# VHH binders against q9ft69r177to353: the designs that were tried, part 14

Target 1, 177 residues: q9ft69r177to353
Amino acid sequence: LSTWVAHKDCLVLAATGSGKSLCFQIPALLTGKVVVVISPLISLMHDQCLKLSRHKVSACFLGSGQLDNCIEEKAMQGMYQIIYVCPETVVRLIKPLQKLAKTHGIALFAIDEAHCVSKWGHDFRPHYRKLSVLRENFCASNLEFLEYDVPIMALTATATVNVQEDILESLHLSKET
Short names: E, the ipSAE of ESMFold2; O, the ipSAE of OpenDDE; V2, 0.75 times the mean of E and O plus 0.25 times the DockQ between their complexes.

## First folded at step 5 (VHH)

Design S50T (framework vhh_7uia_1)
Fold by ESMFold2-Fast, scan of step 5:
Structure S50T (fold): chain B 177 residues (1-177), chain A 121 residues (1-121)
Amino acid sequence: as target 1 above (177 residues)
Amino acid sequence: QLQLVETGGGLVKPGGSLRLSCVVSGFTFSHYAMAWVRQAPGKELEWVSTISDSGGRTYYEDSVKGRFTISTDNAKNTLYLQMSSLKPEDTAVYYCARYSRDWGYTSFDYWGQGTQVTVSS
């Protein structure tokens, strides 16, 4: 952990796979609420679901690689503790996610590989910049009194100052006090 | 009984090819999606490829796209992974696995014993 966080948000520099899983599992286990993880690759989402299922934590992934046509509906009905989703799909699911936050609760939006928001990063992905919609719909200041006011965690490996600044600004995360 | 048995692993030089086979019993591919998952020495399990029920859709990890092909032969109850242009980083134990329908195709309920693939000169 190298960045002090505002009440709701944080940026985590995580160089290891074990660090990522703890960031997702602990909030889900402590609150009983759903954790939504945004990830750029179906293989990364698949690998994480595989690890979690071995430890009896219910998890699913949503996106073009999903084989079960009903899984999206089941996920939005609170059947999974951890939901992995690609950026394109989560933007499409904002309204169902707001309903999920109201009915079951969402503990956290975790944005994995957050360096993807930055053109100065190694793997820029344009859809990552659209993830500011999560702040706008769940963590905006005018929504602080609502049941679905959800914290955002951005995770990335070692990032330059320019990449870190792009992450904070593009995702509308609170800057260090 | 329900079993998955992998064969076809071995030692191959970089740039070479291998075909892995997984013979299944106790169920049919028409009702289950299947996957290949690998584990390199000292590393975590890594998803490699998936084939949907009836073989209509296939998915691959980015590093193996264009090099590996997943397929099924329903008459032989056998799942295949055709591997070409093999690289040293493909060295791993390869497992075939059956997707759990209870978990919405996010994890597996049955696994094979694994078959070793070693890519070195």
Scores: ipSAE 0.010, ipTM 0.330, lowest interface PAE 9.7, mean pLDDT 76

Design S61A (framework vhh_7uia_1)
Fold by ESMFold2-Fast, scan of step 5:
Structure S61A (fold): chain B 177 residues (1-177), chain A 121 residues (1-121)
Amino acid sequence: as target 1 above (177 residues)
Amino acid sequence: QLQLVETGGGLVKPGGSLRLSCVVSGFTFSHYAMAWVRQAPGKELEWVSSISDSGGRTYYADSVKGRFTISTDNAKNTLYLQMSSLKPEDTAVYYCARYSRDWGYTSFDYWGQGTQVTVSS
């Protein structure tokens, strides 16, 4: 694992199958706030929830493939420490997430498979580029109840300079360390 | 006693078919959603398929859509996974699992011991 940190944002280089769960568990446990993880595939979100359930961390995923029709409402009411969500769904949930940030707090937005934002990456996904709305809608300058911007952590196994630059630019992460 | 017992695994050639069965005792499917989860050698657990407590909704991982079918027989308390067009990458231990309702169907409270599926020529 390698980490690039700029203020409270970071870019993490992590191989598939590495210990990513600690990156999500530790912020949730230390702050008592919710961690929101953006992932491109429902199967990846489900796999992560299975891994976390073995560690007794309350987690859910939102999107198709979810058997609980009330899960989205429960998640937005702070019932889960870690919420996995696809890019399309998180964009739709901005306003409920702002309410969640006010009532329970959001410790981190973690953008898994962040290379999906880059046309230079092997798995470009257009909806990843819309994730800039997270910085736009969860900054302290716009939400008076936040002392600081909600941190954004981008995770990817890809290490090329072009992909890293696309991640930083598209997600509006700080380029300064 | 509450138990989940898988059968039906084995060695099959690429393009072949297998049907996995999971017989449950101590509860009924009418109150629980069920899943199949697999683990390939040296890899993490991978969700394969889920079925609602009514049996009316089924979901599949993209890697198995169109090839696998999950179903239940409530009268026999048996969960099935019909696998067709098997590929070498389907080689794994397959687990039958019962969803925990408390965690919004994101975790399991009971697991079978697993059945080995090997797809090789």
Scores: ipSAE 0.012, ipTM 0.395, lowest interface PAE 8.0, mean pLDDT 79

Design S61K (framework vhh_7uia_1)
Fold by ESMFold2-Fast, scan of step 5:
Structure S61K (fold): chain B 177 residues (1-177), chain A 121 residues (1-121)
Amino acid sequence: as target 1 above (177 residues)
Amino acid sequence: QLQLVETGGGLVKPGGSLRLSCVVSGFTFSHYAMAWVRQAPGKELEWVSSISDSGGRTYYKDSVKGRFTISTDNAKNTLYLQMSSLKPEDTAVYYCARYSRDWGYTSFDYWGQGTQVTVSS
């Protein structure tokens, strides 16, 4: 793994299938707060939940492909340590997530497959560019009940200079110099 | 005793078809969502497809969408996976699994023993 730290935010370069789940498990276990993972595909979210269940970490996925209509409400009530969610769904859940941050705390927003934000990347997805709302809506200055901003971690297997800069700019992340 | 028993695996050439069956006993089949999960040689478990307890909603891994069809026969307490246009990368042990209602259908509480599917020329 290679990491670029920018304030409390970071960009992580990690090969596909390289144990990225530790990047989500460790913050959840260390803080006791919820980690929210944005992922482009339901199959990736489901696979991650299967892996986490073996380590006795409570996890769920939200959005397309969720069979239980009640799981979203349970997740917003803090019943899961790690919540996987697609970009479309997280955008509509901003207000419930703000309540979750107040009641239980959110340790991290992890944006998996972050290259999807870049038109220069291999798999551009328009909804990824809307993820800037996470920075806009989870700053301590906007939510007086938060002690600090919620950190954002962007993860991708590969990032050319153009893709890396597009990730930082589109998600409103800044690198330390 | 609760059991899930898979059958229908075998050796098939690329482009071929197989139908997997999972007969369940010891619980009310129609009250649970069910899934097919596979494990390729030397790799981790991978979700393939799910079906709701009503049978009205189905979900598929992108790589199998349009090639695989999940279905149930409540009268026979049987879950099926119809696989067509099989590819070498579909080679795996296939497990039927019952979703845990305690975890809101995000994990499985019971598994079958698995059936081997080998796609090779």
Scores: ipSAE 0.013, ipTM 0.421, lowest interface PAE 7.6, mean pLDDT 77

Design W6fv (framework vhh_6fv0_2)
Fold by ESMFold2-Fast, scan of step 5:
Structure W6fv (fold): chain B 177 residues (1-177), chain A 121 residues (1-121)
Amino acid sequence: as target 1 above (177 residues)
Amino acid sequence: QVQLQESGGGLVQPGGSLRLSCAASGFTFSHYAMAWVRQAPEKGLEWVSSISDSGGRTYYKDSVKGRFTVSRDNAKNTLYLQMNSLKPEDAAQYYCARYSRDWGYTSFDYRGQGTQVTVSS
């Protein structure tokens, strides 16, 4: 449990296809709070939701490809334990997510495929650099109802120093002390 | 009582084509979004394509986009997957799946027994 202390961010080196669903499922189950997972691809979100349903964890995805327009409202009302969302959509949902953090709590923002922030990688995605708004808008100094900053977990299979430094700097992740 | 029965699988050479069908019964087919999912040996379930209840919206896994086409015939309670330019990586058991409304179209509550697709030279 101590590995999930609030206000401490982490960078996880996780191979594609590893057991990354446990990184999201366990915090949700242990805290009773919502876990928000930022992912670049709709197919990746579908695959993860299929995997989570076996463990009876309620999950949804938000963004392009969602077939039911009511799911976004239900998600912001705390109906799902794990919310998968693309970067452009999560940026749009900052204010509803602040309300969700107040009413139900957000345990974690997990940024999957975090190497997408890096210009030194071949899969650079500009919207990933906008994810710095998560730290900016979910810190205890800005939201008095938060006891701690909402932790951010960045996950990537890429281990180069330049990519790791880009992830930490671009996402405004807290340094370990 | 909900039943989904796939057919149309078989052995094809790389670059070949197959058309999969799924016959649905025991529910109002036109009220549900549907999907095709697949599972290769020693792999988990992988989403391939989805289609809205009316057929007006379709979505595809990036690796199959432009090669596969999903469609449905609500009058016949049948879902289809037209697969063109098949690659060895497409070899898998293909399942017809019904989206769960309880999960807001993020997961499936029923799937069929599947139809095997083999792609080899």
Scores: ipSAE 0.000, ipTM 0.328, lowest interface PAE 11.4, mean pLDDT 77

Design W8dl (framework vhh_8dlx_2)
Fold by ESMFold2-Fast, scan of step 5:
Structure W8dl (fold): chain B 177 residues (1-177), chain A 120 residues (1-120)
Amino acid sequence: as target 1 above (177 residues)
Amino acid sequence: EVQLVESGGGVVQPGRSLRLSCAASGFTFSHYAMAWVRQAPGKGLEWIGSISSGGRTFYNPSLKSLVTISRDDSTNTLYLQMNSLRAEDTAIYYCARYSRDWGYTSFDYWGKGTLVTVSS
């Protein structure tokens, strides 16, 4: 397991499996604040919600396939400890998420399957590159109610140097000195 | 007591179609959203799709063209129609009821599952 931390940001190399859900549960349980998980596929988000519900953790996903027409409103009002969203949806929700950070707090932005930012893989997704706006819009310098920048955790099963460098560059993360 | 009983599984040849059924009892079936979930040997749970109490369907995008979910509220039965079956569709298929407590993000009741084996 390798982790790079730079002013609370980190890159986590984690094998595909149920174990990664603990990376989201623990921050939410310890802080009482919301964890926002960015994921590329609705099926992956739904699968993760299934795993979390077995452990009695309140979680939701936002996007197509959601049967609750009020889920986005409930999530932005702090009803869920863990919120799964796709990159397009999180970019659209920047302003409501800033309000959520002010009222309930956001403990972490977790970017799952972070290799999707890489142009060297078949999983490349252009909207992942827009996630740099999370750093830009959740900095203490930009939001006076924040004591510090909201941490960003990037997770990937891929350990290749090119993919790691692309993740750090595209998401504006820096490795710990 | 809430019960969900899947049926229709078995051994099926590649390229064939198969319809699974889930018989629900012990609750007002028409008031609940339902889902199909599968688990291949040695793999995790994979969501297939869901159907609202009003009949609106939502599918895993990778499976949308290959599956159809429907319900018959008069018989308290949920259906999963699968087309163009492949070896990788070999799995235990579960019927599940959505919990309203978690805003339709999780399930509160599951059937015991029915095994589908795609083999020639």
Scores: ipSAE 0.005, ipTM 0.354, lowest interface PAE 9.8, mean pLDDT 78

## First folded at step 6 (VHH; framework vhh_7uia_1)

Design j1 (at its last look DockQ between E and O 0.62; V2 from the best seeds 0.00; counts 0 for: pae E 6.5 > 2)
Fold by OpenDDE, look of step 6:
Structure j1 (fold): chain B 177 residues (1-177), chain A 121 residues (1-121)
Amino acid sequence: as target 1 above (177 residues)
Amino acid sequence: QLQLVETGGGLVKPGGSLRLSCVVSGFTFSHYAMAWVRQAPGKELEWVSSISDSGGRIYYEDSVKGRFTISTDNAKNTLYLQMSSLKPEDTAVYYCARYSRDWGYTMFDYWGQGTQVTVSS
């Protein structure tokens, strides 16, 4: 959270069940801006949305498992505090997300299960290798309305040194991370 | 008054089958997407399956794909979950839930009381 307050990228290593989700939920609650969470599994995203709903936090998920086609449009209009997105959906949503960043603000990009970027990990997912588009498209150098780069938080429960390096490199996170 | 009532739970051996039913009242069944959710002891709520209002879109969590089948009978205002090849890890309280139209098909606004499913040798 301290790194987020400083508008810096960070890698969070936390065990399963440790409450790591609070790391990206709190920014949404404090700032009133939207938090976008990349998650690898539809079922996981659904479960998180259900959990958040019980805590009066508005959340949605975007992907093939969404029953309502209108949710994406509502999400891009700032109707939800937290937006879960599959990694394969992120690329096509870059422009809409930039508009969201301009009109409502994006407090944080959280990449959950960040170890999925690495072939050294136990759950490699090729689409995670494309998530560098977040750093590339949400920086103050290319978006005039941004005072600072939108922070990226990578989260994982398990990461060897090799996996950590892969996460930092693949996601184009700051060297200060 | 809106109500969802689950039935069909019970004790079954591994590899066995159960059929859960959820009878709804107080609203037009066919106008809402529905879902099955389960909670195992000491575990968090887990999404199992969902079906759109028209029945045209169906989804399953990976752990139940090929074993569970969600269906509806609009005439009976009933949601079903046919469970086959049951495993001990399927042991949980099973809830039927209605998706909220206000928030789209993202959150649930009404739940049943649940039915206990126990898979044990």
Scores: ipSAE 0.430, ipTM 0.732, lowest interface PAE 1.1, mean pLDDT 90
Fold by ESMFold2, look of step 6:
Structure j1 (fold): chain B 177 residues (1-177), chain A 121 residues (1-121)
Amino acid sequence: as target 1 above (177 residues)
Amino acid sequence: QLQLVETGGGLVKPGGSLRLSCVVSGFTFSHYAMAWVRQAPGKELEWVSSISDSGGRIYYEDSVKGRFTISTDNAKNTLYLQMSSLKPEDTAVYYCARYSRDWGYTMFDYWGQGTQVTVSS
């Protein structure tokens, strides 16, 4: 959390079930700004949204598996505090997300299961390699309304040093995590 | 008065089959997407399957693909979950749930009471 307050990227290494999702959920609640979470599986996004709904936190998921065609439009209008998206969908939504950042603010992008970016990890997913576009499209030099770059938080349960370095390099994150 | 009532749970042996039913009243069933959600003892709620209001889009959680089939009968206002090749891991209380049309604060706006499914030898 302290790295998010300093407006910097970070890599979170935390065991499954240790509460690592709180690292991105608390900033959404504290700031009133939107948090966008990139997640690799429909079932993971479903279960997270269900849990948040039970706790009365407004959240949605976008991408494959979404049955309500209106949810994407509502999400881009700022109706949800936390938006889960699959990697290919977030790339498609860059321009709407830039508008959302201008109108409602985006506190951070969380890349969950970040080891999926690495071929040396146990669960490589090629669409994760494209997520560097978040840095390029949400930096203060490219969006005049931003005071700071939107921080990127990468989260994974375990990662070897090689996987950690691949995460940092592939996602264009600062090594000052 | 809006109600969702699950039936069809019970005790089955591994490899067995059950069909769960969820009869709805108090709303136009064919206008809402529906889901099955389960909770094993001591565990979090887990999404199982979803079906669109038209029936044209259907999704399953990976561990149940090929074993479970979600369907609807609009004439009877009933949601079904056909479960086959049941495993002990499928033991849970199964809930039917209706997706909110205003999915802002609440993802599912109405839930059934749940029906127990127990898979043991």
Scores: ipSAE 0.092, ipTM 0.554, lowest interface PAE 6.5, mean pLDDT 77
ESMFold2 (binder alone), look of step 6: mean pLDDT 84; pTM 0.857

Design j2 (at its last look DockQ between E and O 0.80; V2 from the best seeds 0.00; counts 0 for: pae E 6.0 > 2)
Fold by ESMFold2, look of step 8:
Structure j2 (fold): chain B 177 residues (1-177), chain A 121 residues (1-121)
Amino acid sequence: as target 1 above (177 residues)
Amino acid sequence: QLQLVETGGGLVKPGGSLRLSCVVSGFTFSHYAMAWVRQAPGKELEWVSSISDSGGRIYYEDSVKGRFTISTDNAKNTLYLQMSSLKPEDTAVYYCARYSRDWSYTMFDYWGQGTQVTVSS
């Protein structure tokens, strides 16, 4: 698998433990722009931040489970290269994230465990279906300072054809038209 | 000299209980959030539970919620993890860790040496 970071949306289908997280981590390191990662569980976000911290990559998570009230403010000021956020929180933070995109740039939104958007998947999470707002709020036609739409990268280890179709439809990922 | 020392690990049968302790020294305990992190054989580190510096916010990973209880005793500078209804899947080395007040360098800036918990028949 290779990362589609060149201004295009993509769906990454990669086996568990195959390093799919590198698909969004490398763009952050290469561009110096922020990568925002949507993840369904506090434990997943926490474990990813712990792993990145041991490799000296600045990262944080926002939302339930974050004990430090100052982290959200610091994140919106561009202090962290990678921001993990739960689906509910990213929807609440749309306006601050638009400001962050203007001041520091957002290289992409990564939607990890994207199968959670599908009722046909093994781990449906209703808040994931609201993530289509990312396309609407971070497109160049709606934000004057953007040269290109902020790419959306959807990632999952397991997805049947029906789940893949549901991911693409629900998140509005097709730009092939 | 900053130290975190875990105790209370051991062998226990499934369904049993253990209480882990982490005695800290060398910093103002009540000014830092703390966590328990575990590592099963051959696996990556896994966050278990966190407690805020005030004790007012507590979080657990899903598989331990309802079975484990994190707490602190500021007078003793001690972090606890009460583990109940233990399962073989809980077998791991358990570490206490201190959250950095600024995550720009590292998330956890200090770790204990760990204590082994083994859940087996």
Scores: ipSAE 0.139, ipTM 0.601, lowest interface PAE 6.0, mean pLDDT 78
Fold by OpenDDE, look of step 6:
Structure j2 (fold): chain B 177 residues (1-177), chain A 121 residues (1-121)
Amino acid sequence: as target 1 above (177 residues)
Amino acid sequence: QLQLVETGGGLVKPGGSLRLSCVVSGFTFSHYAMAWVRQAPGKELEWVSSISDSGGRIYYEDSVKGRFTISTDNAKNTLYLQMSSLKPEDTAVYYCARYSRDWSYTMFDYWGQGTQVTVSS
């Protein structure tokens, strides 16, 4: 959270069940801005939305598994505090997300299960290798209305040194991370 | 009055089969996407499966793929979950839930009371 407050990218290593989700949920609650969470599985996105609903946090998920086609438009209009997105849908949503960043603000991009970017990991997912588009398209040098780069938080329960390096490199996180 | 009522739960041995039913009333069944959600003892709610209003889109949790089948009978206003090759880890209360059409407040706007499924040798 300290790194987020400083508007810096960070890699969070936390065990399953440790409450690592709070790391990206709190920014949404504190700032009133939207948090976008990249998640690899439909089931995880469902489960997270279920959990958040119990805590009166508005959340939705976009991409595969979403049965309501209107939810995407509502999400891009700032109707939800937390938006879960599957990695394969992120590229398509870059322009809409930029508009969301301008009109409502995006407090954080959280990349959950970040180890999926690495072939050294236990769950490699090719679409995660494209997530550098977030850093490339949501920086102050690219978007004039941004005072600072939108922070990116990569989260993983387990990562070897090699996997950590892959995460930092693949996602184009700042070297200060 | 909207109502969802689950039935079909029970005790079964590993490798066995069960068929859950969810009878809905108070709304047009075919106009809503439906889902099964389960909660094991001491665990959080877990999404299991969903089916679109037309039945054309179906999704499963990875752990139940190939073993569970979600289906509907519009004439009977009933949602089904056919479970086969049951495992002890499938033990849970199973809920049927209706997807909200506008997602304004929650993903699921109505739930059944749940039916207990116990898989044990």
Scores: ipSAE 0.821, ipTM 0.914, lowest interface PAE 0.5, mean pLDDT 93
ESMFold2, look of step 6: ipSAE 0.121; ipTM 0.586
ESMFold2 (binder alone), look of step 6: mean pLDDT 84; pTM 0.858
ESMFold2 (binder alone), look of step 8: mean pLDDT 84; pTM 0.859
OpenDDE, look of step 8: ipSAE 0.686; ipTM 0.850

Design j3 (at its last look DockQ between E and O 0.01; V2 from the best seeds 0.00; counts 0 for: pae O 13.4 > 2, placed apart)
Fold by OpenDDE, look of step 6:
Structure j3 (fold): chain B 177 residues (1-177), chain A 121 residues (1-121)
Amino acid sequence: as target 1 above (177 residues)
Amino acid sequence: QLQLVETGGGLVKPGGSLRLSCVVSGFTFSHYGMAWVRQAPGKELEWVSSISDSGGRIYYEDSVKGRFTISTDNAKNTLYLQMSSLKPEDTAVYYCARYSRDWGYTMFDYWGQGTQVTVSS
């Protein structure tokens, strides 16, 4: 969490089931700002939302699996502490997310299953290659109201470091400040 | 501003030695774990070695055990990687990175630009 406090990008390596979700859930709870989580699996997002609701954490998911058309609007108004989004939906929501960042604040972009960005990984997903738009559109140089870049946390459950470079490069994560 | 700067890379013959340095600034060096990571051409990033904040926990990947030595100089805010008995397969860009193990996870939050190590006859 020290990295997040420093408002810097980071890569988190954690085994599946290790509780890595706490890494991006805690910022939402501490700051009152919204955490946006990019996830490749609709089923996973749905389950996470339900799980969080049991713990009195408001969460929603946006994408093709969301049947309630009002959820997106509510989400962009800051009604949810955690917003799960499919990669392709994130691209579409760049402008609304910028407004959310301005009006309510975004504490963190969490990219779960970040290894999906790498062709060397076991689960390559082309849409993950577009997620560099997050770094490109949520930096202090582009948004005057931002005091600092919205930090990006890339998370992967793989124990190997094999795809880390691709993650850093593809997502345009900052190396040096 | 936090900064990590690697130096010491270069061209060396097989069996040779190099000493990499990583100078850190902007934070208390001794409060963080430090790691060396490398990427060979066309290959994936590889976790080479790491040392905890206290220096009590040191890691080496199997391929470099007995040949590489990680160390720190807190007074100089510098991380070192002494490489000996270098092999062509050690050819890579070597990065130093700061990490933390919060909540049982390894978090890499700051990286250097890397230094090229080439081992060739």
Scores: ipSAE 0.000, ipTM 0.214, lowest interface PAE 13.4, mean pLDDT 85
Fold by ESMFold2, look of step 6:
Structure j3 (fold): chain B 177 residues (1-177), chain A 121 residues (1-121)
Amino acid sequence: as target 1 above (177 residues)
Amino acid sequence: QLQLVETGGGLVKPGGSLRLSCVVSGFTFSHYGMAWVRQAPGKELEWVSSISDSGGRIYYEDSVKGRFTISTDNAKNTLYLQMSSLKPEDTAVYYCARYSRDWGYTMFDYWGQGTQVTVSS
């Protein structure tokens, strides 16, 4: 979390089951600002929301698999502390998310399963390469109301050096820890 | 009072089929989205499939796509899960659950008792 306190991007490399999801959940709880989590699979988002619901944390997911058409509107109004979103949907929602950052604040963007950005990874997903737009659209130079860039936290359970470098380059992240 | 009752579980060989039923009472079935959720021994709850209140939106967890079919019969107030090509990893207690219409802090507001499905040679 020290990188997030310094308002910087980071890459979290942690084994499955080591609590890597807490790295983005704790900032939401501590700041009261929204955390947006990009995740590649409906089942992953659904299971995470189910777990958070049992712990009384308001969370939702947006995109494919969402049955309730009103959830997106409620999420953009600040109803949920944690918003899970698939990569193709977050690109569509850039403008609403900018409004959310202005009205309620976004503590960070978490890109879960970040290895999906790499063609050399075991689970390449082309929509992940479009996530570089998050840096461009949520930096202080482009949004006058921001004092600091919204940090981007990339998370993966395992990644080779080549995959780690591809994550940093493709998402336009600094190499700071 | 509101009830969700699952039936249709049992022991089946790998490659076999079962149809689970969830009979509901105490609420207007067609006004709520429904889901099947399962729990294997010693594991966390896992979402399996969902169907919207109208039946027009249906989603499946990747490992069951093409093998499981969720459906409803509004006249019978019954949710179904047709399972085929069953595998040992499908062994679990299967629950039907109702989505809350106010999905803020509570995702599923009512659950059934569950029905055991065992897939073994």
Scores: ipSAE 0.106, ipTM 0.561, lowest interface PAE 6.1, mean pLDDT 76
ESMFold2 (binder alone), look of step 6: mean pLDDT 80; pTM 0.822

